# Designs tried in a protein design chat: VH-VL binders against Rusticyanin (rus). Part 23

Target 1, 147 residues: Rusticyanin (rus), of Acidithiobacillus ferridurans (p0c918)
Amino acid sequence: TWKEATLPQVKAMLEKDTGKVSGDTVTYSGKTVHVVAAAVLPGFPFPSFEVHDKKNPTLEIPAGATVDVTFINTNKGFGHSFDITKKGPPYAVMPVIDPIVAGTGFSPVPKDGKFGYTDFTWHPTAGTYYYVCQIPGHAATGMFGKI
Below, E stands for the ipSAE of ESMFold2; O stands for the ipSAE of OpenDDE; V2 stands for 0.75 times the mean of E and O plus 0.25 times the DockQ between their complexes.

## First folded at step 18 (VH-VL; framework fv_iratumumab)

Design i92 (from i88 with light chain S53D; at its last look DockQ between E and O 0.49; V2 from the best seeds 0.63)
Fold by OpenDDE, look of step 18:
Structure i92 (fold): chain C 147 residues (1-147), chain A 117 residues (1-117), chain B 107 residues (1-107)
Amino acid sequence: as target 1 above (147 residues)
Amino acid sequence: QVQLQQWGAGLLKPSETLSLTCAVYGGSFSDHYWSWIRQPPGKGLEWIGDIYHSGSTNYNPSLKSRVTISVDTSKNQFSLKLNSVTAADTAVYYCTRGDYYHYMDVWGQGSLVTVSS
Amino acid sequence: DIQMTQSPTSLSASVGDRVTITCRASQRIYRWLTWYQQKPEKAPKSLIYAASDLESGVPSRFSGSGSGTDFTLTISSLQPEDFATYYCQQYWSYPYTFGQGTRLEIK
């Protein structure tokens, strides 16, 4: 499930995000959208997600869309997850988030000059969701966003 | 602390091959990329290329046909060769280390290479 | 190739002055930008990476900002040792490229 990528490959993947940024919101349109999320890119605070070069932005995704999600762990020495849930904040240091409706699970720790990434597909129904990192302490310290 | 030390011939004639070596002290070769950058006298900086510890290279297209960067992991060294030099290749050449995210944080002392007939 | 354009090319200032140098990329480079300081006959010294992260040991009077295509290096209160040439560099995509430099001179 998890694959390795070089930095140039990671950068190329980042550009595949189909959203459009306005303020702190990334808006997606169409029947098929591609969300590319990273954690944690240079220049961003730890811990956080980056989507379309925004920290933990709100993602507006059409209901019923096919959402191809690429999650990239670019954080040297740290694991992360990108998991989607209907459970909103606040999150405990030891998060018990149930249910997870889609997600990556825990990433390997990047090493040896390589970064980790994985893909999954999600079909959201209408409603509010959140993307969170389930690594202890991360969501509690702000590593989550609204969908 | 990590230090880079460079050496190589400083005076060349046109059509000769530039050869420089950079040695890494006080740090590991892994988890970094290693670059060569040059600066003509009184001018700006130009990226030449880089190499990973695995031997994977990237070159500036402007120099690709003439440039070879190599690595010797057993010696913690990497080298630059530039073929068919001309006066336009006269510059101070720097080796540098890129961090995990390719931020160039450590630089060699530079090597002046002058191409003159 | 990504073109990096610095402004101004040269700048005269006095000790204590607030100095601002800008760098514009020909295309989006996100935050993959480094600022360097170079003094005569010396190798460039990294000041700021990832557009805004201060390199270890660099005085806090230096700061960087920006994302996308427009970036700024600021020296809040110029010191005598700050007179030098400054370069921005993108490391978003190969080939990595530098701005033409900004020479900061004493007025």
Scores: ipSAE 0.822, ipTM 0.934, lowest interface PAE 0.7, mean pLDDT 96
Fold by ESMFold2, look of step 18:
Structure i92 (fold): chain C 147 residues (1-147), chain A 117 residues (1-117), chain B 107 residues (1-107)
Amino acid sequence: as target 1 above (147 residues)
Amino acid sequence: QVQLQQWGAGLLKPSETLSLTCAVYGGSFSDHYWSWIRQPPGKGLEWIGDIYHSGSTNYNPSLKSRVTISVDTSKNQFSLKLNSVTAADTAVYYCTRGDYYHYMDVWGQGSLVTVSS
Amino acid sequence: DIQMTQSPTSLSASVGDRVTITCRASQRIYRWLTWYQQKPEKAPKSLIYAASDLESGVPSRFSGSGSGTDFTLTISSLQPEDFATYYCQQYWSYPYTFGQGTRLEIK
């Protein structure tokens, strides 16, 4: 289920990401990692994901790690999703990314001074994955990243 | 377009209470943060605090013990009270509108408040 | 509190000059920074939000850059109306704080 956060709470959540940035990559280590992703933070282009203040970064995560993901929709006026698939780009306007191996489904639109967020846990096996927004047109215009 | 107009007392004695009101015209009062900011003559700017239209407040810790910000949603107004003023509180006081991300994009005309010594 | 340090504190320039004003935060604020212009006896006017996004109606000779702790306001070709005091403000963490200001004077 989707929970609500105030802006100060969102900012605190963003700082809990455990990755390390190098170029356009966020690298995680250890048996348990925390990925915090946002949709379209101030100063970033629409549509995009941000992890550790990078636009659509490649995420390097140890195979077999426990991955705690927090996804926050910070984009006033729009819904988004954060869904993980093995199917890579390019994507159509209605992306065909089934099966979805983990994800959030569609977020509520921000309202009442608050932002919707949700958490999920994922146990990746080795391989390449993508995180994708399933809102029509978003992935086709670049709202995705590689894992 | 959104416009902010403010009013209140201009000259105070030490220990009195500063009281200012800001009225919001030409836009939505909801889904915004409303702030007070002050500027001593010839000096820089200091954020005092904000209030969401629902009444939730945040205050600068430096002023927190003396500050009250309130809203009157029926009049599209918000106000500032600053207790126990001293000469150090002499400043131009501004009301502002903050967007959903607290970026302050609309400012009132300013009110000079002078506290005598 | 996050302290915002502007430099220079003042500068003198001629119409047509390119000027650069910097702002440094004492802690990481990512892109949560606004630049304001203030003329005497007027309220500040926002120029740039989110470090680099130009406010509506602001001339394109103004630009902003930076993220993290180091930020820059650039005016590419000064006009007579640009002589003013400029402030940066962080809006990442309460209390929101301003730089000390940079007074830009005509030479």
Scores: ipSAE 0.682, ipTM 0.865, lowest interface PAE 1.4, mean pLDDT 91
ESMFold2 (binder alone), look of step 18: mean pLDDT 91; pTM 0.936
ESMFold2, look of step 19: ipSAE 0.650; ipTM 0.855
ESMFold2 (binder alone), look of step 19: mean pLDDT 91; pTM 0.931
OpenDDE, look of step 19: ipSAE 0.712; ipTM 0.897

Design i94 (from i88 with heavy chain S56D; at its last look DockQ between E and O 0.45; V2 from the best seeds 0.00; counts 0 for: pae E 2.3 > 2)
Fold by OpenDDE, look of step 20:
Structure i94 (fold): chain C 147 residues (1-147), chain A 117 residues (1-117), chain B 107 residues (1-107)
Amino acid sequence: as target 1 above (147 residues)
Amino acid sequence: QVQLQQWGAGLLKPSETLSLTCAVYGGSFSDHYWSWIRQPPGKGLEWIGDIYHSGDTNYNPSLKSRVTISVDTSKNQFSLKLNSVTAADTAVYYCTRGDYYHYMDVWGQGSLVTVSS
Amino acid sequence: DIQMTQSPTSLSASVGDRVTITCRASQRIYRWLTWYQQKPEKAPKSLIYAASSLESGVPSRFSGSGSGTDFTLTISSLQPEDFATYYCQQYWSYPYTFGQGTRLEIK
């Protein structure tokens, strides 16, 4: 379920990411991790994801971990999704993402000075995954990352 | 094309109350926050506080006890009051508009307020 | 409060020079930083927001970079109208705070 947040609340949520950044990779450790992804924060290219202040970074998450994901849509006038799949690039303008192993679905468009966010929990098995936006054209133009 | 115009008394005596008003033209309050900034002569910039259209305010702790910011949505105006002024409050005061992400993109022309006995 | 420290406080340069001004935050502010230009007896003018986004109407010779705590404003080729005082400002957390300013003068 999508909820609304003020800017101060968004900022507070951004700080909850438990990863550590090195280069273009965000590394998570422990049995429980918290990933906070945003789309699209000011200063980042459209369209893109931001995780721990990085654009579309690779996320290194321990297999078997409990992953709490917070996805925040701060992109005024646009919807986005944060969906996890084993299907890698390239993506078509009309992406066919199947299967989706976890994700948010499509966000509402932010309005009235509010932002949208939602949470979900994911338990990854060993392997390679991708997080993608299913909005047409977004993944095709680079709005995705590797897990 | 949005413009801010501000006005208020420019000369005060110590202990008096500073009062400034800022009017917004060509825009609305709903998607922005509104703030006051001041700059003493020859010095840097200091954030005073801001207000949202809902009336929620945030103040600089250094001035909180003396500052009141209010909004009149019916007039597209917001105001600053600073009580118990001293010479240290002498400055050019600016009203500003913050965008959707609180980026201050529009500034008023500034109002010089001089406090002297 | 978050302290913003600019470097240098002042510098002299010539037309055509590449100029770099830095701003350091006392704590992480992500990309929530604005660069302003102020000329005498004028209100500050926004140049760069979100650390690297060029404000509408601002010449492309201005650019901003950085994230976290260290930020840079660059003027690739200084023009006569660029001599002014520049300020950085964080809008990550209240109270919003400014750097002390950098005065850019003609050599």
Scores: ipSAE 0.823, ipTM 0.930, lowest interface PAE 0.7, mean pLDDT 96
Fold by ESMFold2, look of step 19:
Structure i94 (fold): chain C 147 residues (1-147), chain A 117 residues (1-117), chain B 107 residues (1-107)
Amino acid sequence: as target 1 above (147 residues)
Amino acid sequence: QVQLQQWGAGLLKPSETLSLTCAVYGGSFSDHYWSWIRQPPGKGLEWIGDIYHSGDTNYNPSLKSRVTISVDTSKNQFSLKLNSVTAADTAVYYCTRGDYYHYMDVWGQGSLVTVSS
Amino acid sequence: DIQMTQSPTSLSASVGDRVTITCRASQRIYRWLTWYQQKPEKAPKSLIYAASSLESGVPSRFSGSGSGTDFTLTISSLQPEDFATYYCQQYWSYPYTFGQGTRLEIK
């Protein structure tokens, strides 16, 4: 269910993240939260996720919240995924993170001046989760974060 | 490496149309944004607008009513027209390449356009 | 429109000095900022993109920092070829806008 966005539309989506930044943590509050994650925004290292302009931040989300996730692949030339698991690091080149609790699967590669994005809704229970890119080698080289 | 060469108008009278052309050498015309920037003598820079290789345009609202940017993909060229010029339009005009994220990394040599009083 | 304000508008320095130029955006632009160098009668040249990423071929004495609204270009151990006008430019929101420039002159 991948959709396409122009760069201005991507920028508008990035501003819809409801978190608050503190150091390397993005903290969410309330019963409904919106997480907007990007893959490798300009000026960030390959491979990485960015949430609220932070590289691979820890996301602190209230247990039982409704979590609306938007994932945007902003990395020209590469596909990525944003998949949530209870399996923590370290990760192999081909990550073993089943079961996938929620996620996107593999994005299209950006083309025609546009970027692929998708969204999903997730209802977390208490505990620790990780968001992970399943493209071979990406998680092994640091493309993941903690929730 | 990519190089931009520009040519066109030099000396204009008020109410004439400014017309400049920029040719792209040594690189892809596709998947980039092509922009026009101007700089009045001794002053700062102003973004005029851009065009994607497909023909989609964005213009500075301050100039939108008078400006047209177009592409000729068969020649790897893009152009600027600015209608109804006045002395206030006297500037060096630059064409630029913007990457997939719109930052401008390649600039043409500049064209001085003078509008007489 | 996002206004970009540079400080100082002009400064004098000697070869070997360390120089800091600042740029402030009127609203958040995250890291979507470029620094340019312009010498007399030449087109601007990109030095730094995404606030802190050094363009290929630019000497390491140039560095950029900042995110959000406040940005800094630092030039260390100034060389004779570094005397020029420096511009910041935001590319977060149309219309893309430039700072008014900082003229770096020989003291």
Scores: ipSAE 0.703, ipTM 0.874, lowest interface PAE 1.4, mean pLDDT 91
ESMFold2, look of step 18: ipSAE 0.692; ipTM 0.863
ESMFold2 (binder alone), look of step 18: mean pLDDT 91; pTM 0.937
OpenDDE, look of step 18: ipSAE 0.772; ipTM 0.922
ESMFold2 (binder alone), look of step 19: mean pLDDT 91; pTM 0.935
OpenDDE, look of step 19: ipSAE 0.791; ipTM 0.921
ESMFold2, look of step 20: ipSAE 0.609; ipTM 0.852
ESMFold2 (binder alone), look of step 20: mean pLDDT 91; pTM 0.938
ESMFold2, look of step 22: ipSAE 0.457; ipTM 0.788
ESMFold2 (binder alone), look of step 22: mean pLDDT 92; pTM 0.940
OpenDDE, look of step 22: ipSAE 0.653; ipTM 0.886

## First folded at step 19 (VH-VL; framework fv_iratumumab)

Design i96 (from i92 with light chain A50S; at its last look DockQ between E and O 0.41; V2 from the best seeds 0.61)
Fold by OpenDDE, look of step 19:
Structure i96 (fold): chain C 147 residues (1-147), chain A 117 residues (1-117), chain B 107 residues (1-107)
Amino acid sequence: as target 1 above (147 residues)
Amino acid sequence: QVQLQQWGAGLLKPSETLSLTCAVYGGSFSDHYWSWIRQPPGKGLEWIGDIYHSGSTNYNPSLKSRVTISVDTSKNQFSLKLNSVTAADTAVYYCTRGDYYHYMDVWGQGSLVTVSS
Amino acid sequence: DIQMTQSPTSLSASVGDRVTITCRASQRIYRWLTWYQQKPEKAPKSLIYSASDLESGVPSRFSGSGSGTDFTLTISSLQPEDFATYYCQQYWSYPYTFGQGTRLEIK
């Protein structure tokens, strides 16, 4: 379920990320981790995810951890999703991905002066996963990351 | 298109109160933050404060004790009052609009306020 | 307060040049940065918001990049109308603060 947030609320949510950045990797530790991902336009023609100020970083998350995921759409006028899958790249323009966990679904930024965000909890088992935007063309142009 | 028009006294003596008003045309106050910015002649920009349509305000701590920003939603206007002015308050004052991203996308024409004895 | 430091303070360039202006925040501000253009005796005009989002009506030769503490405004090919003063502004936390400005003048 998507919710609305003000900028101050978005700022507060961004600060909840518990990961540490090293290179292109965000490493999480502990039994409970909080991943905060944002859909952004980082200065090139295609959108991307931003986690802890990194573009589409690899997320290292302990197996068996409780992962609280907060996804924030910061793109004005654009819709995005954050779905976790075992399916790696490349992605088609119209990806057919069934998320392994109840994901965010599609959501545009509300037009009533608020940001859109949602959250869900994930319990990963050992393995490789990917986070992907299923909006047409987004993943195909690079809006995805590795977990 | 949205336009901001501002007015108020341009010449003040020390210790007087600066009073400026900004009117919004072609839009509404809802879902916007309304700000006041000032710029001393030949210098940079300083954020004074802002107000949400609900009346919630934020002020620059450097001016907080002297600043009051108010809103009149019935008139689509918001105002700035700055008490006890000195020469240091001489500047062009701008009213601005920010959307929910808070960046200032619409600006008034500016009001030069000169404080001189 | 968050300090915003622009570099350079002034810059001379020619039409057609690629111009880069940087802004550094004293602390992390994520992507909550706006670039403004100001011409003499005019109000500032927003160019880029959220560090990289182009304001409506702004030419595509303008672009913004960066996140965290270091930000860049780039003009890919300078046009005559681009000579002005540019300011960065953070809106991560109150009080909102501006860089000292970069004056872009004709070489």
Scores: ipSAE 0.704, ipTM 0.893, lowest interface PAE 1.0, mean pLDDT 93
Fold by ESMFold2, look of step 19:
Structure i96 (fold): chain C 147 residues (1-147), chain A 117 residues (1-117), chain B 107 residues (1-107)
Amino acid sequence: as target 1 above (147 residues)
Amino acid sequence: QVQLQQWGAGLLKPSETLSLTCAVYGGSFSDHYWSWIRQPPGKGLEWIGDIYHSGSTNYNPSLKSRVTISVDTSKNQFSLKLNSVTAADTAVYYCTRGDYYHYMDVWGQGSLVTVSS
Amino acid sequence: DIQMTQSPTSLSASVGDRVTITCRASQRIYRWLTWYQQKPEKAPKSLIYSASDLESGVPSRFSGSGSGTDFTLTISSLQPEDFATYYCQQYWSYPYTFGQGTRLEIK
């Protein structure tokens, strides 16, 4: 479920994101979409997600697309999750997020010069979703984004 | 407050092997990348390679056939060997510390190595 | 290999001047860039990492900006101790590479 990658491998995975950036939005097109998200890349604030080198961007994904998501925890010293929900902000320190419609669960902490990553496939229906970290306090302090 | 101290022979003849050692003081050897960088007199900097504290190495392709970087975790030291030197290898050699993301934040004092033709 | 090109190669300035040094990567390196200062007969000293993050103990007159391929080091009010050679360095892709350097001299 959780695999390990070296820093060069992480960098290669980050470049596989198929979105196009405009402002704080990453827009995807086509039948199959590849979303690559990281937790707290170097140079970004704790706690945050990064997609296509943007902090907590809004993701615009075609309804009915097949969404292949890769999530990489790049934050030394911390675990994170990348979980998709219909529940919008604000979030409590202990987030009571229900339902989680797709996601990763909690990552391992980076160790041995490596980073944990996993992927999942999601088939969204039309609507608004959010991606959140379920580590206590993270979503409450801004570790989330809109889909 | 990490400090790097380096040593090794500074005068070589062509075809000899360059050998330098770097000792790490006042900080953790674990969870860091340890690098060698060189600078020919009056010129810019060239990355030679790095080693993770566990022994995994990466080398500049331009030097890979001649370079060995090693670590001794029991001594908190890492080393550089460069085989078959020529005058083109004359440079100041630096050891450096890299963090988990390979940012190099601490540098050794430098060792001038001269290869006399 | 990613080539790093600095401009200018050499620059003469007076104490109190605002100085800008640029660095261009031959391909995208996002924010994975360090700026170094090197004085004669000394090891390089890290100033800025992740393109814009100031190393601890570095005076606030130093700042970095940019992402992607174009990066800038700025010294807002030049001090006598700032006369040195400055290097950028990418750490996105092996082999890690340096710019050719920018010599900043007293005018």
Scores: ipSAE 0.644, ipTM 0.854, lowest interface PAE 1.4, mean pLDDT 90
ESMFold2 (binder alone), look of step 19: mean pLDDT 91; pTM 0.937

Design i97 (from i92 with heavy chain D50Y; at its last look DockQ between E and O 0.45; V2 from the best seeds 0.65)
Fold by OpenDDE, look of step 19:
Structure i97 (fold): chain C 147 residues (1-147), chain A 117 residues (1-117), chain B 107 residues (1-107)
Amino acid sequence: as target 1 above (147 residues)
Amino acid sequence: QVQLQQWGAGLLKPSETLSLTCAVYGGSFSDHYWSWIRQPPGKGLEWIGYIYHSGSTNYNPSLKSRVTISVDTSKNQFSLKLNSVTAADTAVYYCTRGDYYHYMDVWGQGSLVTVSS
Amino acid sequence: DIQMTQSPTSLSASVGDRVTITCRASQRIYRWLTWYQQKPEKAPKSLIYAASDLESGVPSRFSGSGSGTDFTLTISSLQPEDFATYYCQQYWSYPYTFGQGTRLEIK
C-alpha cells in the first residue's frame, strides 16, 4: 500500500538504511536489516534506483534475515515499482514478473505536494535475486539491481 | 503561471523593523513553502526562513530572534518582519515559492532594503 | 550548519565550451541540492533540483549529478545567455545554506 510523505519524513526514512557501502555494493549484516531504496533521476536519460547514495547497487543481504524494505518514489512526474524476483536481466520493455514477495505495486505519480512510499518485509533464502521496476521500459533501460 | 510580487520599505534606520510583503498571483498557498531569502550587495545568498501554508514556520537560527514570517491566506500573501535592523541587514530580499521538494521554483522581483543612519 | 563550497569561485569560458562547476557539502546531504542561475540585478532561477532533476523549461544542456557530498553542474555547450553566477543550495538540514557562488564570465 502506497502512502504519502513529506520531505522531512522522506529524509528520516532515508537515514534508516542499515547498509554499508563499498564500491558498487551495499552490505547488510545482522538478523534484521533495513533497506531503503529510492527511485531517482541520476542525471541520465532513464531513472534508476538509489540505495545509500549508490545507483542500482548490488545488495548483499544475509540469508534468513528479516529485511524491512522501504521504497520511496522521489522522481517527480514518474511512477515506479520495486519488485524482487529471481529473474535476472535482460528485461523486456513490458516485463511480466511475479514478485516473490508482496511487492510495492506500481507507484502513483507524485502529486499534491507529497512523496509516495511503501514498505514491506522480506525473508530471503540463500540465492541470487534482483530488484526491478516494472514500469514499462524502466528495467529494460537499466532500472534494476542485484541482490 | 505563478508570479510573486513583493513590496515594502526600502530605506531604514538602525533599530527599525524591516517589513516586506509578498503576494502570490496565479496560484494558491496550498502545498507550498513560502520562503524569504536575502542577498547583500555583491555577496551570496542567505536563507532567512519559510512558512508553510498551514502557518508552520522555520527560521535560520542566525536570525530567529529577530525574524517573523506570517501568512494571510485570504489575501494570498505572506510577510517578513525583521526587528532591530543594522547595516548588516542591508540586502536585496526575495520572496520565493517552494514545492514539496523544497527548492525555490518561483521568485519575487526582489526588494532592496538599505539600512543607513 | 552545513557548509557548501563551490569550485571554482570564478571561471572564464567561450561559447560552445563544456563547463563544469562543483559543489561540496561539509556533510552528507544525499541528493537534496539545488542549482540556481542568477544574472545581474535579477532574482535567481532554479535549474536543477534533487541534484539531477531538470527544472521545467531549462535547456537540456544543463545537467546535474552527484549524491552525498560532491555535486556537479555541467553545461555541455555554453551559450551566450549562460554567462551568469551559479549557486548551489542544500536543503537537507536547517538552516538551508548556499554555496558562495561561481561567476561564469565570457573569455
Scores: ipSAE 0.772, ipTM 0.910, lowest interface PAE 0.8, mean pLDDT 93
Fold by ESMFold2, look of step 19:
Structure i97 (fold): chain C 147 residues (1-147), chain A 117 residues (1-117), chain B 107 residues (1-107)
Amino acid sequence: as target 1 above (147 residues)
Amino acid sequence: QVQLQQWGAGLLKPSETLSLTCAVYGGSFSDHYWSWIRQPPGKGLEWIGYIYHSGSTNYNPSLKSRVTISVDTSKNQFSLKLNSVTAADTAVYYCTRGDYYHYMDVWGQGSLVTVSS
Amino acid sequence: DIQMTQSPTSLSASVGDRVTITCRASQRIYRWLTWYQQKPEKAPKSLIYAASDLESGVPSRFSGSGSGTDFTLTISSLQPEDFATYYCQQYWSYPYTFGQGTRLEIK
């Protein structure tokens, strides 16, 4: 389910995010939205997510929207996941987050000049969610954000 | 400690082919992007293109019709050929190492190539 | 092609001065920017990558900032070895392009 992309392809995918940035929030509108998340882009601290070039932003998504998510592991040497849950922080070192309502599971590590990515579609109900990395220690040290 | 050493003929006549070679010492040749950059005398820098260690290339569109970058993994070397040179191709040519994100962190010593009239 | 424009083109300064050099991209490059230092008759040397991350062995008096289109290189207290030409370079989109350079000279 994981696909591979070259660096130019990754850059093109990052540009497809449909949100608008305001402070540390990325706001989406419309009936279909596209969220593009990366793990630890150049210039960002380990471990972190980036959406629309913001570290671990709050995502504001309309209730009832169709949410197309692309997650790209841009962190050479490490695997990551992008998983959505209602379980908020704080997180343990071994997070054991259950249930996961949507997400990717663990990515491959980047290899051969390429980066792993995957897509999923999510249909949220109203409420607060979190996106987290389930690699041990990552969520506990801040690799998560609010939706 | 990675070092790049480059060599090739430095004086050419118009219409000849520029040919330079860069050897990589003290580091891995794999998982890197190997680039050529040039700098005309007294001017700024121009990216020529790269080759990934597996042979994939990308060239500056301004030079694409005349340029070939090649790799020889058995020697940890890569090369530049630029066909049909003119005086406008006079420059110092540098080889570089690029990381996984194409940031160029190591540079060769430079080779001055002069195209006479 | 993304045009990179540096300011100033040249600058005279004294040892101990704070120096600021700017670089502007013609379209957004996020943080995908490198600063280089080049001394006469030598290859460029990488100082800063990803707009703000110092290369190993680069003195802490060098710093970079900015994202998007506007970037700044700062030398907090100029030293004799810092007199050189400085280039910015974007590595977001092909072809990768350089600024025209900023010559930093002894006053």
Scores: ipSAE 0.660, ipTM 0.865, lowest interface PAE 1.5, mean pLDDT 90
ESMFold2 (binder alone), look of step 19: mean pLDDT 91; pTM 0.935

